# Designs tried in a protein design chat: VH-VL binders against Uncharacterized protein B0403.3. Part 31

Target 1, 247 residues: Uncharacterized protein B0403.3, of Caenorhabditis elegans (q11077)
Amino acid sequence: RRHFGDEYRINTPACDIVCEGQWKSEFHANFHKIYDTEYFEIPLDTAIVKNRANLKMFCSSTIQKYSCLRNECKIQRTPWSAEKHICVGHFDNFDRNINCLSLTDKYVQRECSNVCNSIKIEISQAEIDRMAEMDFSRQEKSEFVEQNKHCNVIACYQLCHEYIISKVCIDSAVAARSVVKSYYDSYLEREYTELNKDDQDELYSSFCRRVTPGQDENEFTANMTRYNNLTLDRMKNDIRSVFSILD
Key: E = the ipSAE of ESMFold2; O = the ipSAE of OpenDDE; V2 = 0.75 times the mean of E and O plus 0.25 times the DockQ between their complexes.

## First folded at step 15 (VH-VL; framework fv_enfortumab)

Design t2 (from t1 with heavy chain Y57W E105S; at its last look DockQ between E and O 0.01; V2 from the best seeds 0.00; counts 0 for: pae E 8.9 > 2, placed apart)
Fold by OpenDDE, look of step 15:
Structure t2 (fold): chain C 247 residues (1-247), chain A 122 residues (1-122), chain B 107 residues (1-107)
Amino acid sequence: as target 1 above (247 residues)
Amino acid sequence: EVQLVESGGGLVQPGGSLRLSCAASGFTFDSYSMNWVRQAPGKGLEWVSYISSSDSWIYYADSVKGRFTISRDNAKNSLSLQMNSLRDEDTAVYYCAREGKSWGSPLYFDYWGQGTTVTVSS
Amino acid sequence: DIQMTQSPSSVSASVGDRVTITCRASQGISSWLAWYQQKPGKAPKFLIYAASSLQSGVPSRFSGSGSGTDFTLTISSLQPEDFATYYCQQTNSFPWTFGGGTKVEIK
């Protein structure tokens, strides 16, 4: 088996699957949600950041999962996940800012969802030309467009969430924004990493690269910085407009 | 109150067999991973075997692999260690130990039994 | 396998003394380390893990520090009841392994 150093049981499920299964079961028991269908990484799940107790409950189960992976499965490294980021990587930060997160996340789930799912997403002519030049298949073009859309939505949630934090969390705004930023940045990094593992880096748009830490938006398509900045500005304006009405 | 009570220890000849038992009470047994740890006379602690709460994962120290078998009966709140082909070096006090479930903490053995003595001698 | 090396093997100290026990892992184990106390004729008792919070019922004079490969258990002011052998254990990966133990003797 792929992750076992020494197998003693016949017909035993893979260790990592068992650990994950236990985690999902506890998640369901604690939050009355099915992880595979009702849990969302973006934005942060309201049930998890509802209060400190929920955060701790979620992270208790999560820590157990990763203990299982490490000690029983001998898996030392795992890919990025929301639960890993929150509970293993940055629990103290989330815990310290739980009051702000609990106040703002419900607005993100509502108003930010509305604005971010309604934004107009455009592909630049330069990128269209590039795809043609590179002889992208219809499928590849579709994947490019979908990935670009995804990045735009994630960026919108990040901007919207940070904006709300700035308005609602007075004294903790700086710290809370940092926590949120780190989360979204890491999410986008994962997206890129996964795509890159499949050797499909060219399907990652200039905008996706612009909003993903460590990436150069002009690597494949030159002179996209201004275009992407304008896109982000429009996004910010839309967010501000929506919340100005709520004032 | 959490209690672990070992039994089954005794004197046995080399090559013989012995079955140890650990009776658990005061906690939800099927929710905890369990371990056997032994200590030879005047020596340190040696981990022997691990069994997960659901009996899905089992591990042994190299010194006992192929000779010892760990098992559990969650319905009876019991942990067992079947020891075959016993050797002089297996002489020790054998402890059953529960793995703790403290949030945010590394794994550790939070409760131990009083131990049962196994003596392998001609 | 991860080898755990404790130092010293034994130490004699007086009541009120500061006692320091070290444990070194043959490879990095992060903070996956536990300390145990064993009194003569008794089963081991869990004390603390790495540099984290004390176990309930453990006196505050016990403290742990370290990460990676080097760890320390400190008794700030030794008491008569602290006469015991202390063990470290790594729980980073199977097989679990213990240090050789440190016997603390009271003068």
Scores: ipSAE 0.022, ipTM 0.530, lowest interface PAE 7.1, mean pLDDT 88
Fold by ESMFold2, look of step 15:
Structure t2 (fold): chain C 247 residues (1-247), chain A 122 residues (1-122), chain B 107 residues (1-107)
Amino acid sequence: as target 1 above (247 residues)
Amino acid sequence: EVQLVESGGGLVQPGGSLRLSCAASGFTFDSYSMNWVRQAPGKGLEWVSYISSSDSWIYYADSVKGRFTISRDNAKNSLSLQMNSLRDEDTAVYYCAREGKSWGSPLYFDYWGQGTTVTVSS
Amino acid sequence: DIQMTQSPSSVSASVGDRVTITCRASQGISSWLAWYQQKPGKAPKFLIYAASSLQSGVPSRFSGSGSGTDFTLTISSLQPEDFATYYCQQTNSFPWTFGGGTKVEIK
């Protein structure tokens, strides 16, 4: 998390911390979860999408937080966040698909978490060779590897959630998959934007680029399409295996 | 909103040269790989060439390798195809195609230009 | 190179008919296959990725299936706007290759 108004008075909490604290307190009261330790942006949280009432309750408090930031703190621009995406940017899409999302979220929390925490995550030999050729520092190598692992986990959760939607949400499956795709696409766009802000975009792996909108998997390492296809095929096979009883 | 506009087609004699251009607008051009695809009269689609978003990697169909050169100018949002040593079999409509991004199928062509016609005849 | 073989080369059908089009790859391509629609005098239009996933805005009467080497595009109830030529394309590896096309015509 960050402070949104560095110009706030010395010796008092920054204004944005107050807005955020009020929101976290309401989250705890409403969902019986401590935000800092029990809320995760990945995967999409089950308490929020459990039913329409929970979605509206979460989004009412979220709209209040962003009103507080804008009106009390004079903060007009904020980074992407899961709650802003759901409640400010895409509420109608989530509301329209809430019945499907509520049916699937237990599988996401249980079966998808099981498979996605167990996937095989590798760096291609071509990328290892390029890091050596470009004389990456130890820190740069660590950031590359860590970001690549993160992108693999995000892709796995997206694939897994879309798979379950296709199995249980018959007529609404296409729209619901689009809602899930939009959420993870936006998360990945934020990840890329943070790296690009410091001119560190060569630390974004080919697989990360494959799964991030508007990115080219072959930007820094040639001929990666087959390798990334195989990675995604392994994820799909692992996901199908975990859910074979639904067939 | 996304627009791809090809130009530079025309009539040329065998052994001649021609340069095709594709003007891109309505999207962040330097974030997308670009392709040329051609269609001979009354026939199917044939992929011609690929260029990555930073122009670091380039691929050609065997039928045009050594004769055609793909390039891009990201500052001008333009894609180009320099065609040399043209042959009768190069007669086709040439399409500029944007590589769509879906991590399930990343190399589908989600937007195509209207095409520009190249005719190679004596 | 991966050769893509489409059949039939044409089919004559009436509005409301169920139409199936097949595509066979010369070697395994998993599910890395796309389908396109091309109307006379126009550029191709993207329909389906990953063998079976419909692009946003494509009518639900279109569906794709298959894996490995054998793939099918189905139009469950043909509409007047569906008379066109349909192409498959493998997206497994360079060079990208297309099927020969299947023209769907009015009976």
Scores: ipSAE 0.011, ipTM 0.574, lowest interface PAE 8.9, mean pLDDT 85
ESMFold2 (binder alone), look of step 15: mean pLDDT 91; pTM 0.921

Design t3 (from t1 with heavy chain S31R E105T; at its last look DockQ between E and O 0.01; V2 from the best seeds 0.00; counts 0 for: pae O 12.0 > 2, placed apart)
Fold by ESMFold2, look of step 15:
Structure t3 (fold): chain C 247 residues (1-247), chain A 122 residues (1-122), chain B 107 residues (1-107)
Amino acid sequence: as target 1 above (247 residues)
Amino acid sequence: EVQLVESGGGLVQPGGSLRLSCAASGFTFDRYSMNWVRQAPGKGLEWVSYISSSDSYIYYADSVKGRFTISRDNAKNSLSLQMNSLRDEDTAVYYCAREGKSWGTPLYFDYWGQGTTVTVSS
Amino acid sequence: DIQMTQSPSSVSASVGDRVTITCRASQGISSWLAWYQQKPGKAPKFLIYAASSLQSGVPSRFSGSGSGTDFTLTISSLQPEDFATYYCQQTNSFPWTFGGGTKVEIK
């Protein structure tokens, strides 16, 4: 009745992986997309904002995921996520503004992606000098450069989405811009928190700090305001140029 | 307290030149786009020129293109308007105006100076 | 270029009156309209952005409404300090154009 060869191995997923897996399966069933390869937090995803029905479907399954984490896994504290922000923290704001967001969705997915994937992204000489002074490893330089690129793209999408809202939406434009700003601000705060967790906040660039709430662009590298102004002014002008006909 | 103080106005003949200055205090000047707006005697307001926070992007009203040059010195917290080839219709009070901080919102002029008077008279 | 037509050019009113000022754009400007108050010899004072959003510190008797091409500024109960000229401004596209102004005068 008993086998004594190799033992049968049993590998059970951690509780949070089960909650997440159920949520990803529901995403696939509801939106006909594979979450891991076809859902993006930046820009704000088209599946969520396409219409109110999509928002409600996404958030129904998302609330179930966080109930699963809290009640079945006893996980009380989770990092920020796009779905938690939208569905748990800010659902009423997204619901109230869904008509505006749905009107702007195609411009974000096409025009904003085009301009924001084409922006010029550089590291200032002042920050290159700081990396050398602090003796950054090759890995640390790579992480700094990549994080800086990421912050530039996020800032571009935020500015572009707010611009489109201001030109396309009528009755709820102010509130809709606040919803978009809150989303991208929270995303950037998560980016900072992840670096700061290992006391590696020196890898957070001056530009990243400029666009992240509560951060000082000059904390590690002085006199960066003009450089960051130039970067932001270029983004704003590029966005305005792409959408000048919309006006 | 945000303050904008214009200077450099005066009486000038048609075809003459004048340079206006605007001294800014009470805010981080180099983070704001700036504008000049003018008001002819007994008339309404007319936007004249815009300059971005980094001075890389500059726009003019058609009525002043080629004759007026906007500039800024962020180290001195100063905005300038060089006005050349002045005409009778350029007679106005000229206001220095600050744009609101967030570009993603509609553009508006949240703080204005008290103005400096330019009179172009033959 | 977007023309802003403001009406009336003046209005005579008494303290306590409701005053309504209109502004029409020559083409759609969404909700991108600002309102300013200007007293004689003074610079304009910013009141309202995005057609209906009051700047901090502006009394609640001021309200704005409208979208597209037609916009309204309302003073619900006129006070002595409200006698001034009011301007609308479109903030949709360059050049930023203003209305001709509405002078609110003591009756």
Scores: ipSAE 0.006, ipTM 0.558, lowest interface PAE 9.6, mean pLDDT 85
Fold by OpenDDE, look of step 15:
Structure t3 (fold): chain C 247 residues (1-247), chain A 122 residues (1-122), chain B 107 residues (1-107)
Amino acid sequence: as target 1 above (247 residues)
Amino acid sequence: EVQLVESGGGLVQPGGSLRLSCAASGFTFDRYSMNWVRQAPGKGLEWVSYISSSDSYIYYADSVKGRFTISRDNAKNSLSLQMNSLRDEDTAVYYCAREGKSWGTPLYFDYWGQGTTVTVSS
Amino acid sequence: DIQMTQSPSSVSASVGDRVTITCRASQGISSWLAWYQQKPGKAPKFLIYAASSLQSGVPSRFSGSGSGTDFTLTISSLQPEDFATYYCQQTNSFPWTFGGGTKVEIK
């Protein structure tokens, strides 16, 4: 809950907005990036995983933000965010694996971005038929397609990042992959949660469900396992092909 | 500029075979589903075959199923239609048509070639 | 298969006239419908999907409406370049099917 009543919000920004604004300002000052336009959650931003110093700096500011939310705004619970996941939930894990993350980040930002932004995304006839049967509006169809695309891209980044970790980090690969996997899994869970809050669970594609922890890909569209597996296999093949030089 | 250019049409006897080709340019070919549509002389449009961007899904009209084979070569930006056991009723202008961009969701045919004429006659 | 029925098969009209073409599906297709224009000796051209044009360059005098089984293409004020044959297509399910066409002729 907000600290100030609605009657005091007419000419003063909400407390949470103030906390967020301060965080964004500090982010800009520290990393010379505008959070809203130049910071990306997927993949992990180079600014924060470049080295241990950057990670600590980012998390110091992030902890301050959440302290502000708790102490000044009296907000006890907040939704999942990348910064919350990294700094509040799993800082020790990221810190322990920062060497691997920093080594792999340049490949992820460059080659993984290229391959994952070029993947072929298809929607099965079964899902098309379902959308028609359920009389999806144009907006709903668009949202379905966009969300499905988003899931595909995220899945690709995850696969690519994990692949790079396995090739580059070697001895620390298991721990680093776990950290990265947890991050991407949580990200997808957030995506689903947000969609579900709007009571639009039907707009979550079978593929999205396939890659989101705790979801059943056959809930709305039966027999999609093979299709989704083939999609993932294509991604893996594309990734392997691009990084064959690392073998 | 998006361009689709059909070729391979001609005169063939009943029972014969013909291979049509469609050369695509001006867009990323491997991101689009493609179709063949035909039009008999003085008649309406008839969908013939569909192939998805990655060749994962293929569909045929019942009238050509078992006789026609659609394929694509994404490396060459080409679409093909192998037509076997041709019949008089297959006489038509054949168009290649691109489906609108929608991340794998077929919606409409946004671009068409000029067509190539196939005439089946004894 | 979904049958698409267009009406009328032909219509004679003058420049400036309002022209309405109807397309009916044998079963519900939601909004999975596209309209095309074809001039003699030319390939079809995409006009409108469902009730909204998705193609740039389509004049505002063209409008689509309908959902479920009944759809309408309207030309609010017919222009000389609009004399052509118009087709509807359902994209609800394979096989894709077209209407029989409506020829708009000069009166």
Scores: ipSAE 0.008, ipTM 0.474, lowest interface PAE 12.0, mean pLDDT 87
ESMFold2 (binder alone), look of step 15: mean pLDDT 90; pTM 0.921

## First folded at step 17 (VH-VL; framework fv_enfortumab)

Design w1 (from s3 with heavy chain S33Y D101K; at its last look DockQ between E and O 0.41; V2 from the best seeds 0.00; counts 0 for: pae E 3.4 > 2)
Fold by ESMFold2, look of step 17:
Structure w1 (fold): chain C 247 residues (1-247), chain A 122 residues (1-122), chain B 107 residues (1-107)
Amino acid sequence: as target 1 above (247 residues)
Amino acid sequence: EVQLVESGGGLVQPGGSLRLSCAASGFTFSDYYMNWVRQAPGKGLEWVSYISSSDEYIYYADSVKGRFTISRDNAKNSLSLQMNSLRDEDTAVYYCAREGKSWGEPTYFDYWGQGTTVTVSS
Amino acid sequence: DIQMTQSPSSVSASVGDRVTITCRASQGIRSWLAWYQQKPGKAPKFLIYAASSLQSGVPSRFSGSGSGTDFTLTISSLQPEDFATYYCQQTNSFPWTFGGGTKVEIK
């Protein structure tokens, strides 16, 4: 016969889910977005950096979430997340550069979204050949293709945001670009770490490795440097074209 | 040492054609966007055209659109400018120039060749 | 097209003089302005990008300032090797345009 103590715990939310739920509720109240369906970590959410008040409001809630996790749930180590990066790890950098970042809001929402949703994403013949040589299953092939698309979109948003910072900011452009680069670099490092935990390192494409810090674009597929250079060059030219018309 | 050496200049009649070349050395040519800039005798500088590192993106000044064609051969480390339907106002020293590579920085031309002279005269 | 107007067209100066060159854009170009030096019979040489950022190896006597439409290049103490023509260039919008140049001559 089943132990009733175990059954009583089945439908009780875990402590971390409660901490997260409170944070999501505050996000909805403060930003008028439902976190689970209307918030994405890519691109860097410009409502959060729209002004110093929004940044502080988001980070006040975020600090409370991580205090809840540590003090109530006794969870001291958590994986990287966008809110942890911004509020726990790098708040001073975001706050110091908030005037520049706030100027980029409308351009990220419109111009960067338009160009990055329109980029041409292809898989090289060399990568297709490798998938065949390694006998990728249909599921593995699908995951490889989707991961590669994801990395391309991330790279595009990073390049686009860096470019608009250069166009609209004056004294803080170098520092602000570094803040944006750090965000996307850390996001990509998490993407690799999650894939590597399952010993599925071979599913991380050459382009993903090119744009992820510390990775070798030629690790599994040789001679990819020129192909990846061309991919990035197309993104850069699309971005430059859009922003060379801005007044 | 970065070097850019132009060649192919000369005397042509109005309506004529000429092909300029620029030989590059001392850097990875295929990583850089390249430009042509011209300078009429006793006058200032005028940007003419650029070509991306992959040769897929090309832009021209309005004064040369439809008449000039920029191209590159990354295997030979060479940049070219085919000039057709030449006019008196195309008379200039033509420089090839390397675009600074740092993404997210304002655009500038960090290295220039010594130029080749094109004279369009009847 | 964005018109770039340089002033003056020429300056007569002596070694040790402070020289100021101006560049005005017909519309806003933010800080997307570069400065070049051209000596007689030579190709232009890059000096400054982003209106005020010195290229590596450019002497500290050169400085640039400005944003929007009004920009200056200053040589704080003119040296014999600084006699040349100076050009500004905007790269904010296609086509990228240069100013008409300012010739710095021996007085």
Scores: ipSAE 0.341, ipTM 0.713, lowest interface PAE 3.4, mean pLDDT 88
Fold by OpenDDE, look of step 17:
Structure w1 (fold): chain C 247 residues (1-247), chain A 122 residues (1-122), chain B 107 residues (1-107)
Amino acid sequence: as target 1 above (247 residues)
Amino acid sequence: EVQLVESGGGLVQPGGSLRLSCAASGFTFSDYYMNWVRQAPGKGLEWVSYISSSDEYIYYADSVKGRFTISRDNAKNSLSLQMNSLRDEDTAVYYCAREGKSWGEPTYFDYWGQGTTVTVSS
Amino acid sequence: DIQMTQSPSSVSASVGDRVTITCRASQGIRSWLAWYQQKPGKAPKFLIYAASSLQSGVPSRFSGSGSGTDFTLTISSLQPEDFATYYCQQTNSFPWTFGGGTKVEIK
């Protein structure tokens, strides 16, 4: 999983590493989790959405990190990150919706995790053929598969999370869903952006493109709409099925 | 502009068959779940059938299960309802209805066709 | 199956009146309830769902409330174009079911 972008370490590697290290240390101290191994960006981690206090704590530390980057490292611009999105870009939105996020978190961490980690992820024959035609190396094929898997899981969590919000939060559902949607959408956009910067756009599957805002699922592999719809329908069905039991 | 146009309604005898169609336009049809809803003369609304975007998931009302078959052709932007073994109680205006796409709100039918009339009479 | 009971079945009202329609589910449906308006000879039109979200183009005089089993559609000030039949629908679980309808007619 990707965290602070390595591309910005070219000019001030020591300084940004220090800022990041301090942030991670503080995170560990506050949440008793190791950020690199025990914190997950998808779905929203319980550590930050458990309650308003946790969110504020997380964001205080995060703001400190970015202050460090700006003031100490003279880094004015940084790539998208989950913590940046939450704390720098959209703190007020998260704060206003923390009750809903907190309320739904247990379902997301439990039921959504169960559903999204058990989905069968397949690649279409058309995409397999395309990879062959393009003479993908074993590594490239592996990366393609892993990226596709990753997109599927993210999409599943997004669908599940939004669904649960709509079921549980009632009047606050619209606003909370918007916050969550923006988070997942931005996450996927970042995934694409990073691959595209490395001229590895072809490693981004049709499904990934389908679920990433601004992308075309048929750009490299034609006629993937049906296949991807099937995948999404299955996710939706599984989500509905699981949560119907909770009614 | 979103449009749904039903066709295929008519007069049929009990035990007969009829195929309804719904032509969709103004939106990406393949991205939406679709439904049939009917309304008997002077009566309320009754949900009839549901079909997912990939047509893998289908549901029917008990009143029509085993007799009606819902299908879709995404390439043609078309929804269909094959009605067999028709009964007098199947007499109604039949509407095709699109489900709202958002997961951030409860499921609802955001667009409806104008309906096509099916009359089952001896 | 979840039964939806609307009340009243009909109501006579005048322009400017406050009109309240209720819908009760036989079991909990959370907020998965939709309201529709149907005019004679026309297809139903979506209005709002339980969480008071409005369809684009729906006047603000329409509002929804409720959760669980009891829901209410309110027209704060009835307008001439509001005379119609209104239906509630639950989409919490299959089969999806509608209420019996409430006809709002002119007094």
Scores: ipSAE 0.828, ipTM 0.906, lowest interface PAE 0.7, mean pLDDT 92
ESMFold2 (binder alone), look of step 17: mean pLDDT 91; pTM 0.932

